# Designs tried in a protein design chat: VH-VL binders against q8ixk2r445to577. Part 217

Target 1, 133 residues: q8ixk2r445to577
Amino acid sequence: FFGMLQNKGLTDYCFDYNPPDENQIVGHQVILYLCHGMGQNQFFEYTSQKEIRYNTHQPEGCIAVEAGMDTLIMHLCEETAPENQKFILQEDGSLFHEQSKKCVQAARKESSDSFVPLLRDCTNSDHQKWFFK

## First folded at step 10 (VH-VL)

Design P17 (framework fv_zigakibart)
Fold by ESMFold2-Fast, scan of step 10:
Structure P17 (fold): chain C 133 residues (1-133), chain A 119 residues (1-119), chain B 107 residues (1-107)
Amino acid sequence: as target 1 above (133 residues)
Amino acid sequence: QVQLVQSGAEVKKPGASVKVSCKASGYTFTGFAMHWVRQAPGQGLEWMGYINPYSGGTKYNEKFKGKATMTSDTSASTAYMELSSLRSDDTAVYYCAREKYTDYYFDYWGQGTTVTVSS
Amino acid sequence: DIVMTQSPSTLSASVGDRVTITCRASQDISNYLAWYQQKPGKAPKLLISAASTLQSGVPSRFSGSGSGTEFTLTISSLQPDDFATYFCQQYYSYPYTFGQGTKLEIK
């Protein structure tokens, strides 16, 4: 799969990665933003290694969650995907982070109306359902 | 260079409808949410809502639900805002404003369209 | 709705003066605050975002500060071109709301 990774519950929002410097693509939090259909910052690839890749620039970025954290951060992709970069896209649309046993949920940032994907206990909520468009 | 160019002034009778346009240039139209803000004479600014030009998805301020309708035409790079059932207190300057990508504040504004509702 | 209150509503000042405009939010908005300048018959122009980030092309005499519920716009040495109405805006939560405006006029 590849394309825009859109949320079922937050219906007009897509995974987005907009680092302050386009020449340094690692270290910042993945956000959710209004889907725009242009690829670029919203173009992701789901791989056979269960990675969510950001291929806009080289080297390729891979979404990861650091131990004990709940935020999705852009890291460099590795030759063999480490466990913290593996997400299982399930048939029901859940995006399951196997290492933490949690699901990716569309959530408010700081209780504002800006949104980010966060790891949460799996609840079968539409805010935890994702699809490629 | 980013430009937002709005349609000209309108004078309407109470009960009529008005449709204001906002033509965008200098950027990819679908990449940025377009907001609508009004300003009554001598008063402050009031947020009406936004449209995502890519999807057509909208969010309205509760005050304008059922009164304002926002649409867009991606091939023309133009956003529209229609007000129905006009009242005298809808007399205002109506602005379109572009949302800064992922930062939410308004980085560019149209010049404004004056709508006057008079009997 | 988050209510934004500006003080003062009108401010008279002379060229070269240091002026301060205050904006208060009815609840914590972190740093999701913008300042706009509006001249008669013109659209608002963005001056400052994220409470304190000066926009490209805006003179360094403009500065913003604050977080949470209290915010300040300062012009360190007024120029003739600065006489205008200034608005604060929260973009923390929908509906987005603006202060009532502060009109800066020649003394």
Scores: ipSAE 0.786, ipTM 0.921, lowest interface PAE 1.0, mean pLDDT 93

Design P18 (framework fv_zigakibart)
Fold by ESMFold2-Fast, scan of step 10:
Parts: sequence; structure tokens; C-alpha cells
Structure P18 (fold): chain C 133 residues (1-133), chain A 119 residues (1-119), chain B 107 residues (1-107)
Amino acid sequence: as target 1 above (133 residues)
Amino acid sequence: QVQLVQSGAEVKKPGASVKVSCKASGYTFTGYAMHWVRQAPGQGLEWMGYIDPYSGGTKYNEKFKGKATMTSDTSASTAYMELSSLRSDDTAVYYCAREKYTDYYFDYWGQGTTVTVSS
Amino acid sequence: DIVMTQSPSTLSASVGDRVTITCRASQDISNYLAWYQQKPGKAPKLLISAASTLQSGVPSRFSGSGSGTEFTLTISSLQPDDFATYFCQQYYSYPYTFGQGTKLEIK
């Protein structure tokens, strides 16, 4: 699937990746931002390897979570997806991160009016439900 | 309930183009990706690519890049696959097949469209 | 590309027999393996997904097993409706690839 990955509970917000250096696609945190409907920094691909890829241009970025962390960061995609880059998009809209056994949740960033996707214990909350629009 | 109905058989000359349609019913068309798979006579199945009807985004098997073009019409709940510059080895049955975004296997298939390329 | 190899190419059997078809992937695909049944002149029909999950409406005599690179499809008591060609498919990585098929025919 392709598209903007939108939150069911935070209905105006989409996955967004806007690194400060356009020549360095890795190492920065994925955020949530107002959905603009234009693709670009909000355009992602969900692959058969259970990756969430940033755009489809070479080299492609893949969302990952480092061991022991709860933030989603951009890594370089690999020929075979490593465990930390695998997310199961379930029928109910949950994004399950296999390595940590946690779900992606829309959360307010501490001491900020901004939002970010974070790993949290899985619940049936609308803030943990995602869909491509 | 779910039905995928494809267009009828085509006979084409080498160098021509063919456009196969796949009309979906019984479900929300934009909720499922539509894949195309072909099967040459007496041969196995070959994956060509897919289109996401919601976004219009496509993914092609490298072998079919520049050869196949996949499109969709959400108002008609119809997916299309066009093959250009036909050669005799494009003779095959072409199938559309539906996948759900969480699972990636094909749960429903169209009946197939036979395309024969001969001089 | 991931190469899927099926064996045997052709299998002759009688009604009531237990038959096993094998499928091997050229690299680890976990359990992202589906089995399809195709009768002459018809579209393929999904039988099993995720290597071992029987689809709704598929008779319980069909079963799948395996993970990683080795997979099997078993029919515990062959019925007349089961004479068909069977295909395995990996959906772990693009491009999706199929085995070459196993034709199950009357002995």
C-alpha cells in the first residue's frame, strides 16, 4: 500500500518525516503533523516485508525502533528487513512492532504541542489505530 | 459476495497493445490493493505488479516496467492493466487478484482474461 | 528475487490417498507462504495462508506446515474434487514469486 498514514484518534495527523538535511535521510525521529493531502514528506509505502518505507526513491528510508527505545526513527532500508524495521498493520488498524511486542501510538511530545508516534503497550485505543488515506 | 469480473478474451497482432479490465463489487474498492498475475499456456503464475486504488500508487515487477501500465477508476470500481508492444510470448491468461493490506496474500481472483498474440 | 521450488512436478494418486506436496524458498521467508489450488480453465483459489492457516470454506483434509525455507501441503484423504494443480507463493518480499506448480492427477 501507498499513501499518507493517518491516525484514527488524532484524525487530522499523519506520519511525517522532514529531516533538516535533505541529503541525510537517516537518524531523525518520525513525527506526526497535520495531514496536507499532498504526499511528499507524508507519503509512505507499507511493504510485504512489513516495512514502512519513506517514499519510493533510492535510497529508501525505513522506519525502525532501536532496542529499548520507544521512538520511531528513520533507518536505511536493507535487502532483507531486520527485525527492528518490521511492523504488522493489523486488520483493526493497529501497528504492531514485532521485535518489541508493542503498538504504535499517537502521543503528545513532552513539553510540547507537537505529536509523535511512540511504542506503547497494545490497547484498543483509537490513538493506536492507523490507516492509509 | 466479493466478485472480480474481467473483460473478455482478446486476440492481437505483434506490436499491438491490449487493456484488460477488472470490475470489483461486494466490498469497498479503495480498501484493497489489486494485483495482476499472468499465466502462459501450461506454465506457472507470474506476478506483474499491483495498484493501490486509494492512492493510485503502483509497484511493478522489474520485468514488466515500461511494458505494463496499471490504473484504476474509483467511480467505476474498476482496475486496468495495459500491455504494450505485444510479442508472441505475452500470450497468457491475465488475472486480477485482491489483497487486504494486513496480509498480502490473494484472497479473491478474477476469472481471467485470455490474451492471444499471433500473426 | 526469491526462487520458489516445488516438488514433485506431477503426482499420481487415488481417491482416499494421503498426498504431500513440498515447496522450498531460496531464502528465509518466515511463514509468509500461501497455497493455491487451480482447476483447468479456472482461476487459482486460496487454500492456506501464513503457511498453516486454513481459509474459510476450505475442507479440513487440507493442511499446511513449515516455516523458513521448507513448506508442505498435505491432503489427508484425497477426494475427486482435489485433482488439480497446486501452487505455493511467497509474499515476504517483492517481487512476489510462485512455485512452478504440482499437478495432482488420477493414478
Scores: ipSAE 0.007, ipTM 0.537, lowest interface PAE 14.2, mean pLDDT 85

Design P19 (framework fv_zigakibart)
Fold by ESMFold2-Fast, scan of step 10:
Structure P19 (fold): chain C 133 residues (1-133), chain A 119 residues (1-119), chain B 107 residues (1-107)
Amino acid sequence: as target 1 above (133 residues)
Amino acid sequence: QVQLVQSGAEVKKPGASVKVSCKASGYTFTGYAMHWVRQAPGQGLEWMGYISPYSGGTKYNEKFKGKATMTSDTSASTAYMELSSLRSDDTAVYYCAREKYTDYYFDYWGQGTTVTVSS
Amino acid sequence: DIVMTQSPSTLSASVGDRVTITCRASQDISNYLAWYQQKPGKAPKLLISAASTLQSGVPSRFSGSGSGTEFTLTISSLQPDDFATYFCQQYYSYPYTFGQGTKLEIK
């Protein structure tokens, strides 16, 4: 499954990854940005191992959350997906991070109107509902 | 070459409406947010809001809610900003400006449209 | 709203002078600050983004510095083409806000 991962509550916003150096795709935070329909930095693959892959670079990047943190960052993909890189896209649209038992929510970046995906306790909010476009 | 070309100057009476256009070329129109900024004589630059041409979603400065309406026509690669119930203090040059992808500052500006409201 | 305040509002200078314009934000905006140059009857032109990143095609005599709440635009050796109004802008939070402008004039 490929496409832009769009938020149901913040309908204008999609997962976006724009690393400052295209040769260094690892270690930066995943953001939310206005959906543009062009793919590019908003084109992700959801795999059977429950990974969200960024295929713009080789080796591929996989979204992960480090222990004790709530931000989504880009890591290198592994042959077998580690638990911190597994996100279960549920039938109701929630994106469940298996290791933390939390859901991905569209949220404001600190003191800003810029938006980022963050781990939060799971709720029935449309801000926690996602779909591939 | 990225280019934003705005419609010509308008002279309106108080109470009228005006619709300013901004035609984009040289890039994929739906890939970038289009912002509107005005500059009244004797005042600085004032941000009005933006539209996402991809979704049609808008964000307004509170001061312009109910006053300005932003729309876009994807087939024509054109963004529009309409002001209703014009008052003399709406006299200004209105600019469209493209937001730099993921960086948020304005990398390209239209040439400006002068709107004069006088009785 | 974040209030942006520039100093001075008007600055008189001669060709060859070193010119400094300051911009203060009412709250911490990190480095989310841009500088624009505007000549009479023309649209603003982006000079500097992220407080200190000089845009392509902008002469190296222009430089920006600062972070948080205090920012500076410097022109190391003023040229005739530099007489214009300069605006700072925060893009940290909506609504985006601009400073009132600094008019750089001859003499």
Scores: ipSAE 0.008, ipTM 0.631, lowest interface PAE 8.4, mean pLDDT 87

Design P2 (framework fv_zigakibart)
Fold by ESMFold2-Fast, scan of step 10:
Structure P2 (fold): chain C 133 residues (1-133), chain A 119 residues (1-119), chain B 107 residues (1-107)
Amino acid sequence: as target 1 above (133 residues)
Amino acid sequence: QVQLVQSGAEVKKPGASVKVSCKASGYTFTGYAMHWVRQAPGQGLEWMGYINPYSGGTKYNEKFKGKATMTSDTSASTAYMELSSLRSDDTAVYYCAREKYIDYYFDYWGQGTTVTVSS
Amino acid sequence: DIVMTQSPSTLSASVGDRVTITCRASQDISNYLAWYQQKPGKAPKLLISAASTLQSGVPSRFSGSGSGTEFTLTISSLQPDDFATYFCQQYYSYPYTFGQGTKLEIK
């Protein structure tokens, strides 16, 4: 699968990665923003190795969650995908982070109207359901 | 070369409706949320809401719910804002404004459309 | 709703003056504040974003500062082109709200 990774509950929001410097694509937090259909910053690939890849810039990035954290950060893809970069996209739309045993949820950043994907206990909420468009 | 060009001034009677257009050029129209802002004579700016031209999804300021309707035509790169059941206090200049990607402030504005409701 | 209050509402000044306009938010908005300039009969123009980031093409005599609930816009040496109305805007949460405006007039 590849395309825009959209949230079922937060209905007009997509995974978005907009690094401030095109020469350093890693180390920044993945956000959610209004789906725009331009590809680029909202174009992701779900791989057979359970990675969520960002291929718009070189080198390719892979979404990861550091141990003990709940934010999704762009890392360099590795030859063998480490456990912190593996997400199981389930038939019900859940995006399960295998290493932490948690699900990716659309959530508020602070208490503003800006949104980010965060790891949360799996609850079967529509805010934890994702699909490619 | 980003431009937002709005339709011309309108004079309407109470009870009528008016549809203001905002034609975008110089960028990918579906890539940016379009907001509408009202300015009554001698008054400040008031946010009305936005439309996502890609999805057609909208968010309204509660004050304008049921009064304003926002739509867009992606093939024409044009956003629309319609006001229904016009009253004299709808007299204002209406602006479209483009939201800066992921940063939320308004980086480009249309020139404004004056709507006058009289008699 | 977040209420934005500007002071003063009207300011009379002379070319060469240092001018300061204040904007207060009714709750903490971090640095999600923009300043716009509006000349009579024209659309607003973005001057400053994120409380202190000067936009490209805006003269360096303009500066913004503050965070949380108190913000200022400063014009270090007023020029004839600067006589206009200035608005602050929070974009921290919906509905987005603007201050009532500060009209900068020739003294």
Scores: ipSAE 0.379, ipTM 0.825, lowest interface PAE 3.1, mean pLDDT 91

Design P20 (framework fv_zigakibart)
Fold by ESMFold2-Fast, scan of step 10:
Structure P20 (fold): chain C 133 residues (1-133), chain A 119 residues (1-119), chain B 107 residues (1-107)
Amino acid sequence: as target 1 above (133 residues)
Amino acid sequence: QVQLVQSGAEVKKPGASVKVSCKASGYTFTGYAMHWVRQAPGQGLEWMGYIHPYSGGTKYNEKFKGKATMTSDTSASTAYMELSSLRSDDTAVYYCAREKYTDYYFDYWGQGTTVTVSS
Amino acid sequence: DIVMTQSPSTLSASVGDRVTITCRASQDISNYLAWYQQKPGKAPKLLISAASTLQSGVPSRFSGSGSGTEFTLTISSLQPDDFATYFCQQYYSYPYTFGQGTKLEIK
């Protein structure tokens, strides 16, 4: 799958990666932003290794969650995907993170109206349902 | 370069409606939310809401919900803001403003459209 | 709604003066604060974003500081071009809100 990774519950919001330094692609948090259809920061690839790849810049980035954290961070892709970079996109649209056994949920950043994807206990909420557009 | 060009001044009678336009150029229109801000004579700035041209999704300040309607035409790269059932207290300058991508503040503003409601 | 309060509402100053304008938020907005300059008959122009980030093309005599609930805009040496109204704006939470404005006028 390729394209915008859009939330079913927050219907106008998509995965977005906008690194502040285009020469330093790794280490920043993945956010949610209004879907725009222009590719670039909102263009992701879901691979057979269950990675969510960001390939707008080189080297390619892979979304990961560090142990004990709930935020999605951009890391370098590896030859063999480590467990913290594996997300199972299930038939119901849930995005299951292998290592933590939690699901990706669209959530508010702090108490603001900005949104980010966070790991939460899996529920059948539309805020945990994702699809490529 | 980025430009936002708004329609000209309007004088309307109470009860009428008015539709203000904001034509964007110099960037990909669908990639950026367009906000509307009101400034009554001699007063400060008040946020009215936004439209995102790609989805057509809108968010309104509760104070303007039901009074203002925001739309866009992607083929014309133009955003619109319509005010209905005009009253004298709708007299103001109306600005469109572009949201800075993922940073949320307003990086470019239209020149403003003066709407005067008089009997 | 987050209420933004500026002080003073009007400030009289002379060319060469150092002036400071304050903006207070009714709740913690982190650094999600912008400063705009508006001249009579013109649209507002962005000066500072994220409380302290000076925008490209804005003179270095302008600076912003603060976080949380208290913010300041400082002009280190007033120039004739600086007499205008200044607005702070929070973009932390909808609805976005502005301060009432500070009018900087010739003394």
Scores: ipSAE 0.509, ipTM 0.861, lowest interface PAE 2.6, mean pLDDT 92

Design P21 (framework fv_zigakibart)
Fold by ESMFold2-Fast, scan of step 10:
Parts: sequence; C-alpha cells; structure tokens
Structure P21 (fold): chain C 133 residues (1-133), chain A 119 residues (1-119), chain B 107 residues (1-107)
Amino acid sequence: as target 1 above (133 residues)
Amino acid sequence: QVQLVQSGAEVKKPGASVKVSCKASGYTFTGYAMHWVRQAPGQGLEWMGYINAYSGGTKYNEKFKGKATMTSDTSASTAYMELSSLRSDDTAVYYCAREKYTDYYFDYWGQGTTVTVSS
Amino acid sequence: DIVMTQSPSTLSASVGDRVTITCRASQDISNYLAWYQQKPGKAPKLLISAASTLQSGVPSRFSGSGSGTEFTLTISSLQPDDFATYFCQQYYSYPYTFGQGTKLEIK
C-alpha cells in the first residue's frame, strides 16, 4: 500500500511530515494535516516489513515510537526494521504498534486544535481507523 | 507567481444571497486550504472558516454556521463563499486567504470583495 | 474563543522613530501568532509568522518577539511606507481570531 494515510473518523486529515529543517529529517513529530492529494509530505508507503516509510528524502525515513512515548517520530529506516518501527495495519483499519501493544489514534494536541497521531489503548473508534488513498 | 483574484463588488437587498469567488493561480490549487475573512467598515478582521480544496471538507466559525456556505471547483481553481439571508450588518469586505502548508497562517490574500447590503 | 487585545489602538509617530506594538492573548498560544500590515483599501499583508519569523521581502526593520500570551511587533526606524494598520492573529485554536488593530499614523 502507498499513498495518503487518511483517518476514517477525522475524514479530512492525513499523516503529514514537514520538519522545519529539511537538512535533518530525523527526530520530529509526525502530524495530521488536511488531505491535499499531492503526495510529497503526505506520501507514505506501508511495506511488507510493516514499516510506514516517508520516501521524499534520502536516506528514507521510517515512523517510530520511542520507548515510553506516545508520539510518532521520524527515524532513519534500517535494512531490517526494528520493533519500534513496526505497525500492523489490520483488516478493520487499525494501526497496531506491536512493541507497545497500542493503536494509532487521531487526537488533538493538548491546548491546541492541531491534530497529531498518538498511541492510545486500542478501541473500536473510527479515530483509530486508517486507510491509504 | 501566486495570485488570488476575487469577484467584483456587490450591492444587495436585505434577505438576498451573495456568492463571492476567489480564483487561484500560480500554485497547485488542491494542495492548500482556502480561508475566508471579513472586515466590516472601520472594523477588524473576522475569520469565517475554510475549505479544503482537495476534499471539499469545511470548517466554519460557529457564528457563520447556517449563514455561510463554502465550496470549490477544482477544474476552475476557484473557491466560493455564499452568504444567505443578508442583513445590513453583513456589509463588509470579504477576503479569501491561502493557508501556508502545515504552518496554518495566511501567506497570500485576495484583493477583497466589497458587499453592501442596503434597502 | 481566544481574545486578542492590541495596545495601543492608535499610535502617532514620526519617520525615524522606533515603534512598538503589543498583542496579548487571553490564553497560552505558544508561538502561533502572525502579524499583518493593512493599508487603506488593500488586503492585509503577512509580515511575521510564528511570532518572530520575518517573511521574505519584508524589510529587516520589522521584528517580532514573544511567546505564550504577550507578543510585540517592533519597527526599528519608521519609514513613510509603514503608516498603516497592524493586526496580530492567533492560529493556535479555532476559531482563528485577530486583535482589534493598531493604527499607526503620522505625528
């Protein structure tokens, strides 16, 4: 699968990565932004190794969650995907982060109307359901 | 070069509707949200809402729900804002403004459309 | 809604003066604040974003500072083209809100 990773509950929002300094793509948080369908910052690939790859920069970026954190951040992709970079896209649209046993949910950043993907306990909420478009 | 060109001035009677257009050029229209802001004579700026040019999804300021309708035409690279049931206090200059990608502030503005509501 | 309050509402100054305009938010908006310049009969023009980032093509005499709830726009040496109304805007939370404006006029 590849394309814009769109939320079922926040139907107008897609995974987006646009760090303030593109000389360093690593370490910044993945956000949600209005889906525009033009690729680049919203183009992601779901791989057979269960990675969510950001391919607009070389070396390629892979979404990861650091131990004890709930935010999705950009890391460098590795030849063999580490556990913190593996997400299981389930048939119902849930993105399950196996290492943490949590699901990716579209959520508001506290004290802001900005939306971000966060790890949360798995539920049957449409805010935890994702699809490529 | 990025340009937002709005339709011309309108004079309307109370109870009428008005539809303002905003034609975009110089960028990929579907890559940006288009916001609408109004300014009553001698007053400050008031945010009305936005439309996602790709999906057609909208977000309205609560004050304008049921009053304003935002639409877009991708093939024409044009955004529209329609106000219904016009009253004298809808007299204002209406601006379209493009949202800077991922940063949310307004980097380009249309020249404004003056709407006058009078009997 | 977040209320934005500017001070002063009107400011008289002379060419060459250092001018400071203040904008206060009713709650913490981090650095999600923009400054716009508006001349009579014209659309607003973006001057500063993210509280302190000067936009391309804007003269270096303009600067912005602040974070949280208090922000300032400074013009270090006022020029004739600078007589206009200035607005601050928060883009932290919907609905987006603007200050009432500060009219900078010739002394």
Scores: ipSAE 0.038, ipTM 0.664, lowest interface PAE 6.6, mean pLDDT 88

Design P22 (framework fv_zigakibart)
Fold by ESMFold2-Fast, scan of step 10:
Structure P22 (fold): chain C 133 residues (1-133), chain A 119 residues (1-119), chain B 107 residues (1-107)
Amino acid sequence: as target 1 above (133 residues)
Amino acid sequence: QVQLVQSGAEVKKPGASVKVSCKASGYTFTGYAMHWVRQAPGQGLEWMGYINTYSGGTKYNEKFKGKATMTSDTSASTAYMELSSLRSDDTAVYYCAREKYTDYYFDYWGQGTTVTVSS
Amino acid sequence: DIVMTQSPSTLSASVGDRVTITCRASQDISNYLAWYQQKPGKAPKLLISAASTLQSGVPSRFSGSGSGTEFTLTISSLQPDDFATYFCQQYYSYPYTFGQGTKLEIK
């Protein structure tokens, strides 16, 4: 699987990564942004190690759960994928984080209209359903 | 060369509507969101909202919800902003501005369209 | 809404002066801040993005710094072409908001 990782409930929104500083590619929160179909910062690959890989910029990045948080951030990909970087894209479209046993949900960022992917209890909501386009 | 060219000045009566156009050239139109910003005479800049030129999805500043409508025509590489139920305090210069995909800031602006609401 | 406050509102200076304009956000916006220059009757022009990144073609006498809630725009040696109004803008969250502007006038 590869392409834009789009939300079923927020149909106009896709996983997106654009750090404000191009010299510091990792460490920033992954956001949801309006889908544009151009690839680049919205192009991700789902790997056999259950990684959601981002290689638009160098060094190559992998989406990870921020330590102790429910937010997703960009980390450097490792030779062996750590547990915080493993997500199971299930048959029903849910994106299950094995280490926490939670699902990735499209959610509003605190005190703003911006949307971000967050870990939440798995509820079978369309906001927890994702697909590659 | 990237250019955003806006429609000409408009003079409207209170209660009328106005539709401003912003024609893009020199880049792939659907790769960039188009924002609208207004500036009342002698005042600061006020963000109105944006349109995703690929999907047609929109986001409005709450102040303009139900008053401004943003649309786009991908085949014409043109974005539109319609403002309804005009009042004298809608007199302003209206700008379109391209949000660079992957960067969020406005890298190119249209020249502005002056809308005057006369009583 | 995030409120952006600029200081001073008006600044009088002479050619060759070093001038600094400050922008304060009502909450942490990281480095999601842009600076724009606007001359009378013209559209704003992007000078600086991500608090400190100069746009191509902008003279090196312009620089930006800061993060979080405090930001500054500095012009190291003021030139006649620099007399204009300067605006800061946060693009951290919606609605995007601008400072009220700082008008840089010839002394």
Scores: ipSAE 0.020, ipTM 0.642, lowest interface PAE 7.7, mean pLDDT 87

Design P23 (framework fv_zigakibart)
Fold by ESMFold2-Fast, scan of step 10:
Structure P23 (fold): chain C 133 residues (1-133), chain A 119 residues (1-119), chain B 107 residues (1-107)
Amino acid sequence: as target 1 above (133 residues)
Amino acid sequence: QVQLVQSGAEVKKPGASVKVSCKASGYTFTGYAMHWVRQAPGQGLEWMGYINPYSDGTKYNEKFKGKATMTSDTSASTAYMELSSLRSDDTAVYYCAREKYTDYYFDYWGQGTTVTVSS
Amino acid sequence: DIVMTQSPSTLSASVGDRVTITCRASQDISNYLAWYQQKPGKAPKLLISAASTLQSGVPSRFSGSGSGTEFTLTISSLQPDDFATYFCQQYYSYPYTFGQGTKLEIK
């Protein structure tokens, strides 16, 4: 799959990666922002290796969760994907991070109306359901 | 390079409707949310809502629900704000403003459209 | 709704003066605050975002500070071009709200 990774519950919001320095793609948090269909910051590829790749830049970025953390951050893709970069997109739309046994949920940043994907205990919430558009 | 050009001044009678336009140029129209802000004479700025031109998704300030309708035409790179059942207290300058990508504040504003409602 | 209150509502000053305008939020808005300048008959112009980030093309005499509920806009040495109305805006939660404005007028 490839395209915009949109949330079912938080309608009109997509995975977005907008690093402040276009020459350094690593180390910033993945956010959720209004879907725009332009590609660029919202174009991701879900690979057969269970990676979510940001491949509109070279070298390619891969979404990862560091041990003990709940935020999704951009790392460089590796020849052999490490476990912290593997997400299982399930039939029900849940995005399961196997290493942590948690699901990706659309959540408020603090209590604001800005949003981020975070690892949370798995539920049937529409905020944990994702699809490529 | 980025420009937001709004339609001209309008004088309307109570009960009429008005549709203000905001033509965008110098960027990809569908990539940025467009907000509408009102300023009544001698008063401050009041946020009305926004539209996502890509999806046509909208969010309104509760005060304007059922009163204002926001739409867009991607072929014309134009956003619209229609105000119905006009009253004298709808007299104001209406601005369109572009949201800074992922940062939410307003980086570009239209020049404003004056709407006067009088009998 | 988050209520934004500015002080003072009107400020008289002379060229060369140091001017300070305060903006208070009725609840914690972190640093999600912008400052706009508006001249008569013109649209507002963005000066500062994220409480303290000066926008490109805005003179360095302008600065912003604060976080949480109390914010300040400072003009270090007032110039004739600076006489205008200044508005703060929170973009932390919907509906977005503005302060009532501070009119900076010549003394």
Scores: ipSAE 0.810, ipTM 0.925, lowest interface PAE 0.9, mean pLDDT 93

Design P24 (framework fv_zigakibart)
Fold by ESMFold2-Fast, scan of step 10:
Structure P24 (fold): chain C 133 residues (1-133), chain A 119 residues (1-119), chain B 107 residues (1-107)
Amino acid sequence: as target 1 above (133 residues)
Amino acid sequence: QVQLVQSGAEVKKPGASVKVSCKASGYTFTGYAMHWVRQAPGQGLEWMGYINPYSSGTKYNEKFKGKATMTSDTSASTAYMELSSLRSDDTAVYYCAREKYTDYYFDYWGQGTTVTVSS
Amino acid sequence: DIVMTQSPSTLSASVGDRVTITCRASQDISNYLAWYQQKPGKAPKLLISAASTLQSGVPSRFSGSGSGTEFTLTISSLQPDDFATYFCQQYYSYPYTFGQGTKLEIK
């Protein structure tokens, strides 16, 4: 799969990676933002190694969650995907982070009307359902 | 070079409708939310809502639901804001403003359209 | 709705003065605050975003500070071009709201 990774519950929001510096691609949090259909910052690839790759930069970025954290951070991809970079996209649309046993949920950043994907206990909420568009 | 160019001043009678346009240039129109803000004479700024030109999805300030309608025309790179059932209190300068990508504040503004409602 | 209150509503100052404008939010908005400058007959111009980030091209005499509920805009040495109305805006939660404005007038 490749394209925009859109949330079922937040119907107009997509995974987005917009680092402030083109030359500093790693270390920033993945966000959710209004879907725009331009590719670029919202274009991701789901690989056979269960990675979510950011393909608009070389070397390619891979989404990761550090142990004990709940935020999705951009790391550099490795030839063999480490466990913290593996997400299982299930048939029901849930995005399961195997290492933590948690699911990716569309959530408010703090209590604001800005949104981010966060690891949360798995539920049947539409805010935990994702699809490529 | 980003520019937002709005339609000219309008004078309307109570009960009429008015449609203000905002033509965007210098960037990919569908990539950025377009907001509308009004300013009554001698008063502060009031947020009306936004449209996502890609999806046509909208969000309105509760005060303007049923009063304002936001639309866009992707082929013309133009956003529209229509006010219905005009009252004298709708007299204001209406601005379109582009949302800074992923940061939410307004980085570019149209020059404003003065709408005067008089009997 | 989040209510934004500016003080003072009007400020008289002379060229070379240090001036400070305050903005208060009715609830915690973190750093989701912008400052705009508006001259008569013109659209607002973004000066500062994220409470303290100076917009490119804005003179370094402008600075912003604060977080949570209290914010300040400071002009360290007032210039003739700075006489204008200044607005704060929260973009933490919809509906976005603005302060009532502070009119900076020549003394």
Scores: ipSAE 0.787, ipTM 0.918, lowest interface PAE 0.9, mean pLDDT 93

